# VHH binders against q9p7j3, part 30

Target 1, 174 residues: q9p7j3
Amino acid sequence: MILPLFPETQVHVFVYENVSNCAAIHEQLISQNPIYDYAFLDAATILYKKQVYSAIIRALEDRRDEQMKTKTIHSEVILSLSPKTEISSAFRQFSMTKKSKNIVVVKIDSKLTEEEEFERLDKLVEGNRVEFSDEELQKLIDFKVLKKNYKLDPSTLENPLASILSSIALRGYS

## First folded at step 1 (VHH)

Design f17 (framework vhh_5j56_2)
Fold by ESMFold2-Fast, scan of step 1:
Structure f17 (fold): chain B 174 residues (1-174), chain A 126 residues (1-126)
Amino acid sequence: as target 1 above (174 residues)
Amino acid sequence: QVQLVESGGGLVQPGGSLRLSCVASGFTLDYSDYYAIGWFRQAPGKEREGLSSISSSYGGSTSYSDSVKGRFTISRDNAKNTVYLQMNSLKPEDTAVYYCAKDTEYGFPESAYDYWGQGTQVTVSS
């Protein structure tokens, strides 16, 4: 999707289901292996494409304004999904874990071609790639997790998109 | 069994320094899991206050409350399975029992820090 304030920024989002090597990926992320410089999200926490793009836009805004709280743009995407500005809480809520089965992977500012990124990521993730679409994401979401992460009540669950996007855009302010 | 044991408290003069230690057992303090170790304090008659945390996430991101920014530093020694809180420029209002706590890897926002140590007393007085 086009990012109006960042049209020059390359953004790639991949969705994998039935991933068997999440523990190995998690180990590489914790050790800060630069080959794994992506945002690895638990798909159980992502309901909409716009949710991911809103977090990306917020992270890019924070980088532009020299207000990043994390060490990488990809970590900042994970933080930006949270309605709070607390790093450990955001990673606990949204980042993939050793027990994750379905993941969403975000790459920003690749130093490789799009084709090379796709080829390399497919070698890192042992799972089935599916389309990044609301339809596919809705098959992987855990509504119990979504409700807790965004503190949704029954009235807002009727239209959770607006509440989720507002929480991301106003992180730390509401 | 997760256990956290604090040490290093004591009596110190205003402007002095102390280093608190939090020894962890029942889990390995490294980057193997998503967790946070936090330092908290509670003075008599006051609610518990969060001071600082260090996360296993992506290289050990740290945070500090406004009351201690620039004076306190959190650090980790993975070989000793220990988290430290270096406290500088101590003030009488820093007098409290200091606790370390571990967050759960899979907690929700409501769960916060689940595993607490027994605390160590810090008294700042002349």
Scores: ipSAE 0.000, ipTM 0.219, lowest interface PAE 11.1, mean pLDDT 80

Design f18 (framework vhh_5j56_2)
Fold by OpenDDE, second read of step 2:
Structure f18 (fold): chain B 174 residues (1-174), chain A 126 residues (1-126)
Amino acid sequence: as target 1 above (174 residues)
Amino acid sequence: QVQLVESGGGLVQPGGSLRLSCVASGFTLDYSDYYAIGWFRQAPGKEREGLSSISSSYGGSTSYSDSVKGRFTISRDNAKNTVYLQMNSLKPEDTAVYYCAAGDLEYWSGTEYDYWGQGTQVTVSS
């Protein structure tokens, strides 16, 4: 897909459930395998599509403005999900772990169609692809983790999206 | 403030062993943090050389350069917030100042480290 604010950048987002090889994927990332150039997120931490898009947009803005805090656009997406400024914290909060079962995978600067990218990614991820939608994300979310990551309380739980987006947007300004 | 302090260097005969220590402060080396710790060395008149690295996350993956593989072992003690470099079968060409470095682990690149220790001298000579 093309984001309106970044027409020159193609972005793809995929959701997988029941992934059996997250540990192996991590090993490939550590081994610097270039074909694993994605942002791998733990789906347990993602509630809304707009949450992911907001993080992507912020990462792209940071890159555009030459203000990236991380080394790669994909790591910047992970950082952008977090209300915290620390990279390590952001990864702890949102990145796929070896124990993850459900993941959200983001590809930025893709030169492939969504289907082509899926075919490529499907060779790397051993799981079931599901639709990237709020409905599907809602099935995978861990609300305890979500509440912790964004410090949600009863007053903000009525509209968690607003709180999440505010946290993403205002990171570093508190 | 992040600091790295190396120790354990010294004079050793060829074939000998040394264990270097790198104590980190300002951050933790447990699996909940996402850092890479690496050992480097620089001999006089030579470029800095990466030797080994260990990840604080993703199961603590390690890497070694070809020059030290099989002889050097990197490890860590999370309780002491210390990374070690066990150096066995030392050779005269291993003589150098050894540095510990730390950087944020994003995707494993092993190329850039944000924090460096002061270094410790290792001399291998008969």
Scores: ipSAE 0.007, ipTM 0.284, lowest interface PAE 10.5, mean pLDDT 90
Fold by ESMFold2-Fast, scan of step 1:
Structure f18 (fold): chain B 174 residues (1-174), chain A 126 residues (1-126)
Amino acid sequence: as target 1 above (174 residues)
Amino acid sequence: QVQLVESGGGLVQPGGSLRLSCVASGFTLDYSDYYAIGWFRQAPGKEREGLSSISSSYGGSTSYSDSVKGRFTISRDNAKNTVYLQMNSLKPEDTAVYYCAAGDLEYWSGTEYDYWGQGTQVTVSS
């Protein structure tokens, strides 16, 4: 995908269900294996495509403005999903864990086409690939996790999109 | 509540050895899926420098900075809830306060460490 504000930046987003090897992937991330340089998110935390895109845009803006707080653009995407600027909290809230079963994977600045990234990721991830769509994401979300991560009250829970996007955009100012 | 306590610092001659200990409380190394333990140092008037790290739960993936690689070895004893830094071939430029820190394992490549010990002084002099 091409973002209107960042037309030269290649962005790919993938969704996998019923992943059996999250513990093995987690080990590769801890060992800093360059092959695994992606943002691996727990799908239980993602409700909308726009939520992911807003975090990507914020991370790209921070990179452009030389204001990144993490060492990689993919870590910055994970941080940017959080309403707070605390790196450890953001990863606890949104990152894939050893216990994750459904994941969202983001790749920025790929030298590969989307089809080539599919082939590569399908070798790394032992799960079923599904469409990156609001419909598929809504099957994987945990509303208790979403409410906790974004501090949603009962008045916002039925239509949380605007609140979530504002939290991402206004990180550090609320 | 996570707490880290360092010990084992002291005065040593160039070429000598010391072993530093970091005792963790508030979590267990055997079952902590969320913490890496790192060793850092800071000399007066200089920036804090990262030296080495070990994961707590996975039999221990380790890393080392170029300045200590081959001279320092990190290890853990889960029964004692302790991480060690074995320092060999010590040089005067290794003189610093040494700190133990714990941070989330999932944030290894760029994470801020959440918990810090009080530090232990190492002086390398004749």
Scores: ipSAE 0.000, ipTM 0.173, lowest interface PAE 13.6, mean pLDDT 80

Design f19 (framework vhh_5j56_2)
Fold by ESMFold2-Fast, scan of step 1:
Structure f19 (fold): chain B 174 residues (1-174), chain A 126 residues (1-126)
Amino acid sequence: as target 1 above (174 residues)
Amino acid sequence: QVQLVESGGGLVQPGGSLRLSCVASGFTLDYSDYYAIGWFRQAPGKEREGLSSISSSYGGSTSYSDSVKGRFTISRDNAKNTVYLQMNSLKPEDTAVYYCATPEDSYYGLSEMDYWGQGTQVTVSS
């Protein structure tokens, strides 16, 4: 997709279900293998396409303004999903773990087409790709995780979109 | 704000046991499977020594230094956001201030411990 505020930036988002090799991927991420330079998110934490796009936009804004708090644009996306700016907390809340089953993968600044990135990721991820859509994400979400990460009450949980987007856009601002 | 608080230290005789607690705040051991917490100690006039760690992988992967392997056991209670160090068969050379610590960003490269507790004193003497 093309973001209106960042039309020069290539963005690809992929969703995989029933992933069997998350432990192997996690090991590559902590070893900083450049082949794995993506944001790997636990799909249990993502309810809407707009949630992911809002985090991407915030990360790109922070890069533009020379305000990034992490070492890569992909780690900045993970941080940007969190309502707070604490790096360790954001990774514990949103990043893929060794026990994850379903993942959302974000690539920014790709030199490859979407089809080429999919071919590359299909070699790295042992799972089934599904459409990046609100419908598919709703099958993979864990509402207990969502409630905890964004501090939602029962009334907000019935329609959480605005609260989630506000939390991403206004991180650290009361 | 990430904060760690240790407790459970004290005076014990050689061969005795103690259980140390490390209470985490500012992050959770539930709802996210990514974390690592380590136990360290520093004796008077000695360098700080790593003893044990627990991570979120596979229900709490654990590691131990050779000096404590078989005597110390690390565990967690996710509901209490607490990591424990059970210390058995204590020796006078185990006398030290004991710390728990966690890295800020081990996922993408900061593997060194960034957040430290204030420490709890363990003294093993007759």
Scores: ipSAE 0.000, ipTM 0.148, lowest interface PAE 13.2, mean pLDDT 80

Design f2 (framework vhh_5j56_2)
Fold by ESMFold2-Fast, scan of step 1:
Structure f2 (fold): chain B 174 residues (1-174), chain A 125 residues (1-125)
Amino acid sequence: as target 1 above (174 residues)
Amino acid sequence: QVQLVESGGGLVQPGGSLRLSCVASGFTFSDLSSYAIGWFRQAPGKEREGLSSISGSEGGSTSYSDSVKGRFTISRDNAKNTVYLQMNSLKPEDTAVYYCATGPYFLDRSEYDYWGQGTQVTVSS
């Protein structure tokens, strides 16, 4: 995947359903195992491909401008999904937990091809890979979680895309 | 609304022991099972130093800085919403204000939120 504003940055996004080892992955993340240097998101929080891309672009802009609030680009992606700038709240809202069943995994600055990352990641994640598409994401979303995370009212919940993207783009200023 | 409260500091003689407590309010540590809770300290005129962290996962992963490894032990009681730092074999150079903070994973201090008010530890004869 090529981002027009960041053409030299390699970005790969993977979606896994029915993951059985989220507790084991979570343990590796909290021990900071460098093999797990990815953004692991709970798919219950992600409705659109554009939601993920907007967070990636914001994180890359913050890195370019030397304004990252977190230590890694992958942590910055997780923060960038949140309408607030508070790091622990963002991770609580969007990051994978021990009880997650479906996950979205983001890799930035990969030195590997998408196929090589898939082979590596498939050894770490015990689940079924599905296409990164709006259609597949809509099967995994929890609208109650989405509404709470973005503070959506009934008028915006019917078509939340613009509201979600604005929340990501205007983080800290809305 | 969300805050951490440190307690258990005080005056102790070299070689003594203290147990610090960090109590969360406005959230539970079980809600943060995917996150790390860390202890930090800062002495006057010095930079804030990371000491130890613990996760909320099963079995719980722990880490320690070289300056306290073997002397300090971090532990967690989710039922009491409390994280402890057991400090043994205290030295005068351990004199500092001690803070607890929550963060994702075992990251450095720049990625931790919910800084508490701190508790003073003084080690002197």
Scores: ipSAE 0.000, ipTM 0.275, lowest interface PAE 11.2, mean pLDDT 80

Design f20 (framework vhh_5j56_2)
Fold by ESMFold2-Fast, scan of step 1:
Structure f20 (fold): chain B 174 residues (1-174), chain A 127 residues (1-127)
Amino acid sequence: as target 1 above (174 residues)
Amino acid sequence: QVQLVESGGGLVQPGGSLRLSCVASGFTLDYSDYYAIGWFRQAPGKEREGLSSISSSYGGSTSYSDSVKGRFTISRDNAKNTVYLQMNSLKPEDTAVYYCAAQYDEGWTPSDAYDYWGQGTQVTVSS
């Protein structure tokens, strides 16, 4: 995908279900293995494509404006999903854990095509790749997790998109 | 509620040893909870210094600052929910308040993003 405000930036997003090796991937992330330089998200936290893109745009804006709060653009994406500005809370809320079963993987500044990244990730992730679509994401979401992360009440749960996007855009201003 | 409690400090002569303990409550040291525990110290009139850290899973990745590498050893006992700092060959320069801190660490967060801090335990190295 090409972002209107960042046309030079390559962005790829992948979704995997029934992943059996999350613990092994997590250990590679902790060791900072450069092969695993992606944002690995727990799919239980992601309801819409727009939620992911809004976090990516916010992270790219913070990088452009020299206002990144984390060490990498991929960590900044994870932070940007959170309605709070606190890094550790954002990672607890949104990042993949050893116990995750379904994941969303974001790559920014890739020198590879989408298909080449699929070939690379399919060797690292032991799971079933599904389409990055609202339909597929809605099969993987945990509404209890979503409600907790964005502080949604019953009235907003029926149409949460605007509340989620507002939380991402207004992070640090509330 | 997440809480960290340090113990094991005291007065020791140069060349002596101490073992500090950090007991975690409100979370466990297995993968299900916080990923990294660090030891820090602060002497009067000086900035806080990071000494050592250990990750919560897979045997625990460890790190040490140059000032303590080879003299201090970090370890954990998951059954007791405790992290230890074994301090050997203590010097007067090691005199400080020692703090235990916990962070949610996916390996790419800033090292200064520690969420929870203990109250500290005093270590004094003198005759």
Scores: ipSAE 0.000, ipTM 0.155, lowest interface PAE 14.4, mean pLDDT 79
Fold by OpenDDE, second read of step 2:
Structure f20 (fold): chain B 174 residues (1-174), chain A 127 residues (1-127)
Amino acid sequence: as target 1 above (174 residues)
Amino acid sequence: QVQLVESGGGLVQPGGSLRLSCVASGFTLDYSDYYAIGWFRQAPGKEREGLSSISSSYGGSTSYSDSVKGRFTISRDNAKNTVYLQMNSLKPEDTAVYYCAAQYDEGWTPSDAYDYWGQGTQVTVSS
């Protein structure tokens, strides 16, 4: 897909459930295997599509403005999900771990169609692809984790989207 | 300029413990940089031996050689930009100069193909 504010940048997002090889993927990321050049997110931390898109947009803006805090655009996406400025905290909060079961995978600057990208990614991830939708994300979310990550309270839990987006947008400005 | 400085070495009796520290400068031990930090040792007349490593990527997995597995533990403190090697149940054969090494912004391998090295710290295990 193409984001309106970044017409020259192609982005793909995939969701996998019941992934059996997150530990193996994690090891490849540790070894910095270039084939695994994606942002791997724990689906338990993602509630909305707009949450992911907001993080992607912020990462792209940071890159555009030469204000990236992390080494890669994909790591910047992970950082951008967090209301915290600490990179280590952001990764602990949102990145896939070796114990993850459900993941959201983001590809920035793709040279391939969505289908072609999926074919490549499908060779790396051993799980079931599901639709990237709010409905499917809601089935995978851990609200305890969500509340912790964004400091949600009973007043914001009724409609947490605004609070989440504000946290992403205002990171470092509180 | 990347620099690594080891400390914590010394003389201990068999069965004793030491904790080595490796302070890094020139880059940060957080997720913003892709790195691997490894501990090596070299005894007189022997080849350098890889002992343990820790990576920055997505949680920082650790690895250990068979010779130290179960006795040594590698860890990091990002706030102090320091990597540690906790050495327990030390043996006379653990006597060597211990080195910290970094592979910065490169692919991780458990080999000695590291970009930066510390000066080393002497560890002596003797009764």
Scores: ipSAE 0.005, ipTM 0.241, lowest interface PAE 12.1, mean pLDDT 88

Design f21 (framework vhh_5j56_2)
Fold by ESMFold2-Fast, scan of step 1:
Structure f21 (fold): chain B 174 residues (1-174), chain A 127 residues (1-127)
Amino acid sequence: as target 1 above (174 residues)
Amino acid sequence: QVQLVESGGGLVQPGGSLRLSCVASGFTLDYSDYYAIGWFRQAPGKEREGLSSISSSYGGSTSYSDSVKGRFTISRDNAKNTVYLQMNSLKPEDTAVYYCARESDYFGSPEGTYDYWGQGTQVTVSS
């Protein structure tokens, strides 16, 4: 995809369900293996495509402004999903864990096409790829997790999009 | 049972260095649920001050308070289940009991809540 304010930045987003090797992927991420330089998110935390895109845009803005708080653009995407600027809390809230079953994978600054990234990821991820769409994401979301991460009350749960996007945009605002 | 044990405190002259260790038991840094480990200190009659934190998650992430940035360095050794605080260019105002703590995993806890604390190790910077 092409972002209006970042037209030269390649962004690819992939969704996998029924992933059986999350523990192995987690080990590679802890060891900082460069071939796993992606943002690996737990799909239980993602309700909308716009949620992911908003976090990507925020991370790219922070990189542009030399205000990144994490070591990589991909970890900055994970931080940017959180309503707070506390890195450990953001990772606990949104990152894939060894117990995850469904994941969302983000690649920024890819030198590869979407198809080539898919071929690479298919070798790393043992699961079924599904379309990155609101319909598919809504099958994988855990509303209990979403409520906790964004502190949603019953009135906002029926239409949470604006609240989620505001939380991402206002991160770190006093 | 989650436990944290600090060591490495002692008496040092101004300008000196110390390395503190925090040994974790009851959880592993590699397989934790992305817990942060933080270093804090408290001097007599003063509020507890947060100094530095390190995440056990992938890529790692560290933070430092302005009072110690550039002088103190946090690191981890996952094989030893230990977090370190390297303290350089120590000043008399660094005199305090130093604590390591692990972030809360409780659903209802506010972000940045630390609820597993070590017993502390005394650092005294004096001639």
Scores: ipSAE 0.000, ipTM 0.180, lowest interface PAE 12.8, mean pLDDT 81

Design f22 (framework vhh_5j56_2)
Fold by ESMFold2-Fast, scan of step 1:
Structure f22 (fold): chain B 174 residues (1-174), chain A 127 residues (1-127)
Amino acid sequence: as target 1 above (174 residues)
Amino acid sequence: QVQLVESGGGLVQPGGSLRLSCVASGFTLDYSDYYAIGWFRQAPGKEREGLSSISSSYGGSTSYSDSVKGRFTISRDNAKNTVYLQMNSLKPEDTAVYYCAADYSEPGWLTDSYDVWGQGTQVTVSS
């Protein structure tokens, strides 16, 4: 997909449900296996497509401005989802864990087509592909996790999108 | 293939010091900003206790349990792929097997969230 502010940057986003091998994937991420150079997110933390796109745009802005705080653009996407600037906290909040069941996978600067990335990921991820859509994401979200990660109060829960996007855009400023 | 190995344990008198080392194999500390490394201990007949942790990111957060705060210091050397625990003013109650472990979590004392564990190194504090 093409982002208006970054038209030369290829972005692919994939959603998998009922994933049975998260522990094996997690081990590969710890070992920094280059085959797994993706942002692996826990779908329990993602409510909207716009949430993911906002984090991608923020990560790309930080790369453009030479302000990345992490080692890779994919790690920067994970950091950019967090309302805070603490790397370990962001990864704890949003990244896939051994116990994850549903995941969102982001690829930036792919040398492969979207179809080729799907074929590759289907071999790495033991789960069912679903459409990257608000409808599918809303089936996988954990509202307890969402409330905790974005510190949502009862008044904000009725309309969480604006608060989430504001938190991503204004990360580090209160 | 991912492994953590502890060393540096031994016998020391009360008031003494030891430095424990935790060497990571099969993954690198200077590239991985996904995880924290924590130090834990377990004495015979007691539950495992979290002591300290450090984020793998540059300038990352450190944390300490109240029982060791001010006496123990966690640090890392990315070039040697090693995390250290400097232990000062040791007490007989510090006698335990000491473990290092790796996890995604922010330093926070939760043992069940740690994914990779070392085999442990014995520390004995006695006169």
Scores: ipSAE 0.000, ipTM 0.276, lowest interface PAE 10.7, mean pLDDT 80

Design f23 (framework vhh_5j56_2)
Fold by ESMFold2-Fast, scan of step 1:
Structure f23 (fold): chain B 174 residues (1-174), chain A 127 residues (1-127)
Amino acid sequence: as target 1 above (174 residues)
Amino acid sequence: QVQLVESGGGLVQPGGSLRLSCVASGFTLDYSDYYAIGWFRQAPGKEREGLSSISSSYGGSTSYSDSVKGRFTISRDNAKNTVYLQMNSLKPEDTAVYYCAKGEWSDYTGPESFDYWGQGTQVTVSS
């Protein structure tokens, strides 16, 4: 995918359900294996495609402005999902765990096409690929996790999209 | 393989300061955002409580419980593979055994989420 404000930046987003090897992937992430240079998110935390794109755009803006707080653009995407500017909090809230079952995977600055990234990523992830769509994400979300991460009340929870996007865009300014 | 060793505890008067050290072995504090090192304490007759954590790249973000915000500071020295807890303005209610722990970034809100623990170091705040 090509973003209007970052047309030279290639972005791919993948969704896997029923992943059996999250513990193995997590070990590769903490060992900083460059083959695993992706943002691995717990799908329990993601309700909308626009939520992911807003975090990607914020991370790219922070990189453009030389304001990244994390080591890589992919960890910056994880941070950017959080309404707070606290790295440890963001990773606790949004990143995949050894216990995760469904994941969202983001690749920025890919040297490969989307199909080539699928071929590569399918070798790393032992799970079922599903469409990156609001419909599929809504099957995987945990609303208790979403409510806690974005501090949603009952009125906001009925239509949370605008609140989530504002939290991401106004991180540190609200 | 993963070991954590705490030091720096002792007896101090109210208003005093201590710096605790946690030396890690079996892994390196190597600019990773994917794990957490936390400080916890447990006073006699109380549950173990989380105080502070660090889980980002070098010089990264930290978190603190409300009971210690503004008084305690967590830091790390990657070259020495050591995490520190600087404790200022100590109060009698800070008396506890202090523990350093390593856990997964996703699970470290409570002590049960941490997989590797040090042996603890006693801090006593008393006249």
Scores: ipSAE 0.000, ipTM 0.164, lowest interface PAE 11.8, mean pLDDT 80

Design f24 (framework vhh_5j56_2)
Fold by ESMFold2-Fast, scan of step 1:
Structure f24 (fold): chain B 174 residues (1-174), chain A 128 residues (1-128)
Amino acid sequence: as target 1 above (174 residues)
Amino acid sequence: QVQLVESGGGLVQPGGSLRLSCVASGFTLDYSDYYAIGWFRQAPGKEREGLSSISSSYGGSTSYSDSVKGRFTISRDNAKNTVYLQMNSLKPEDTAVYYCATSDEFGYPLESTQYDYWGQGTQVTVSS
């Protein structure tokens, strides 16, 4: 996909279910192993493809404008999913944990083709790859987690997309 | 608010042992997956040195610098939200202020520049 305002930026998004090695992946992430330079998200927090793309666009805007709050573009994607600007809160809310079962993986500025990234990730992730689609994401979402992360009330829970996208776009504003 | 408080420092003779404690607040060791606790030390006139780290998530992966491997052991007590550094076979070269530290994003476990939250330190003196 070609992103608005960033047509030269390569973006790949992958979804894995029933991942058995999240603890091992997490340890590699905290040690900054460059092989694991991706944004690893807990699929329990992601309901829509547009949610992920909105966070990617916000992160790329912050990088373009030299306003990144984190050390890498991939950590900026994780921060950008949060309605708040607090880094540790965003990671606790959206990033993969050692206890995660299903994950969404984002790669920005890949030096590899999408097929080569799939081959690489399939060696790192012990799980079943599924299509990045709203239908597959809907099977993996935890609505309690989604409600808590975006402060959704009963009036917005039945169609939360606009509220989620507004939260991402207006992060840090009242 | 993330806070760390060290304790357990003191004077010990060469060959002795000491156990340092690091009490964490603002996150829990048995659930906060993006926090690793690192132990660092700094002696007068020297750079801050990474000694050991333990991941704050369940199962806690550990790392050790070559200078302390086999002599120091890092552990955690999730019920007390505390990380310990057991120091055995202490040498005069181990004399330093000992710090615990944590970070809210990815980093190398023994690199001080990767840590954003630091305790105030506890003095360890090894002398006869």
Scores: ipSAE 0.000, ipTM 0.221, lowest interface PAE 11.9, mean pLDDT 81

Design f25 (framework vhh_5j56_2)
Fold by ESMFold2-Fast, scan of step 1:
Structure f25 (fold): chain B 174 residues (1-174), chain A 127 residues (1-127)
Amino acid sequence: as target 1 above (174 residues)
Amino acid sequence: QVQLVESGGGLVQPGGSLRLSCVASGFTLDYSDYYAIGWFRQAPGKEREGLSSISSSYGGSTSYSDSVKGRFTISRDNAKNTVYLQMNSLKPEDTAVYYCAAELGDWYSSTPEYEYWGQGTQVTVSS
């Protein structure tokens, strides 16, 4: 996908369900294996495509403005999903863990097409690819996790999109 | 104030086991603060060697140096604010003063810079 404010930036987003090797992927992320330079998110935390895109845009804005808090653009995407600027909190809230079953994977600055990235990523992830769509994400979300991460009350939980997007856009402000 | 206190060192025969403890104060493990805690050792006349680490990012991710992989295990007890190093199949070459060290802050879980150090605990492996 091409982002209006960042037309030169290649962005790909992939969704995998029933992933059996999350512990192995997690070990590679710990060791900082450059082959795994992606943002690996727990799908239990993602409800909308716009949620992911808003975090990507925020991370790219922070990179443009030389205000990144983390070492890589992909870790900055993880931070940008959080309504706060606390790195450890953001990673606990949104990152894939050894116990994850379904994941969302983001690649920024790829020189490859979406199909070429799928071929590469399919060698790393032992799971079933599904469409990156609101419908598929709705099947994988954990509403208890979402409510906790964005501090949603019962009224906002009925239609959380605007609240989530505002939280991402206004990260670091009251 | 931030402090780390090691314990559990001692004399053990080759092939034996020891469990080292690192009690942290002034910050919390795994629930509110960003941290990386590492175990290090230094023998007389040798450079300080990193052995293992645990961080709050990626769900408490752990790492091990090749010299101890498969023999040593790092773990934590968040209720006791303590990090442990379980050392199995000890060799005379493991004889050293063992230190725990912490980095606090908003650093991503890559190449932590350890600012806070314990006083060390002596481990001696000999017959």
Scores: ipSAE 0.000, ipTM 0.189, lowest interface PAE 11.1, mean pLDDT 82

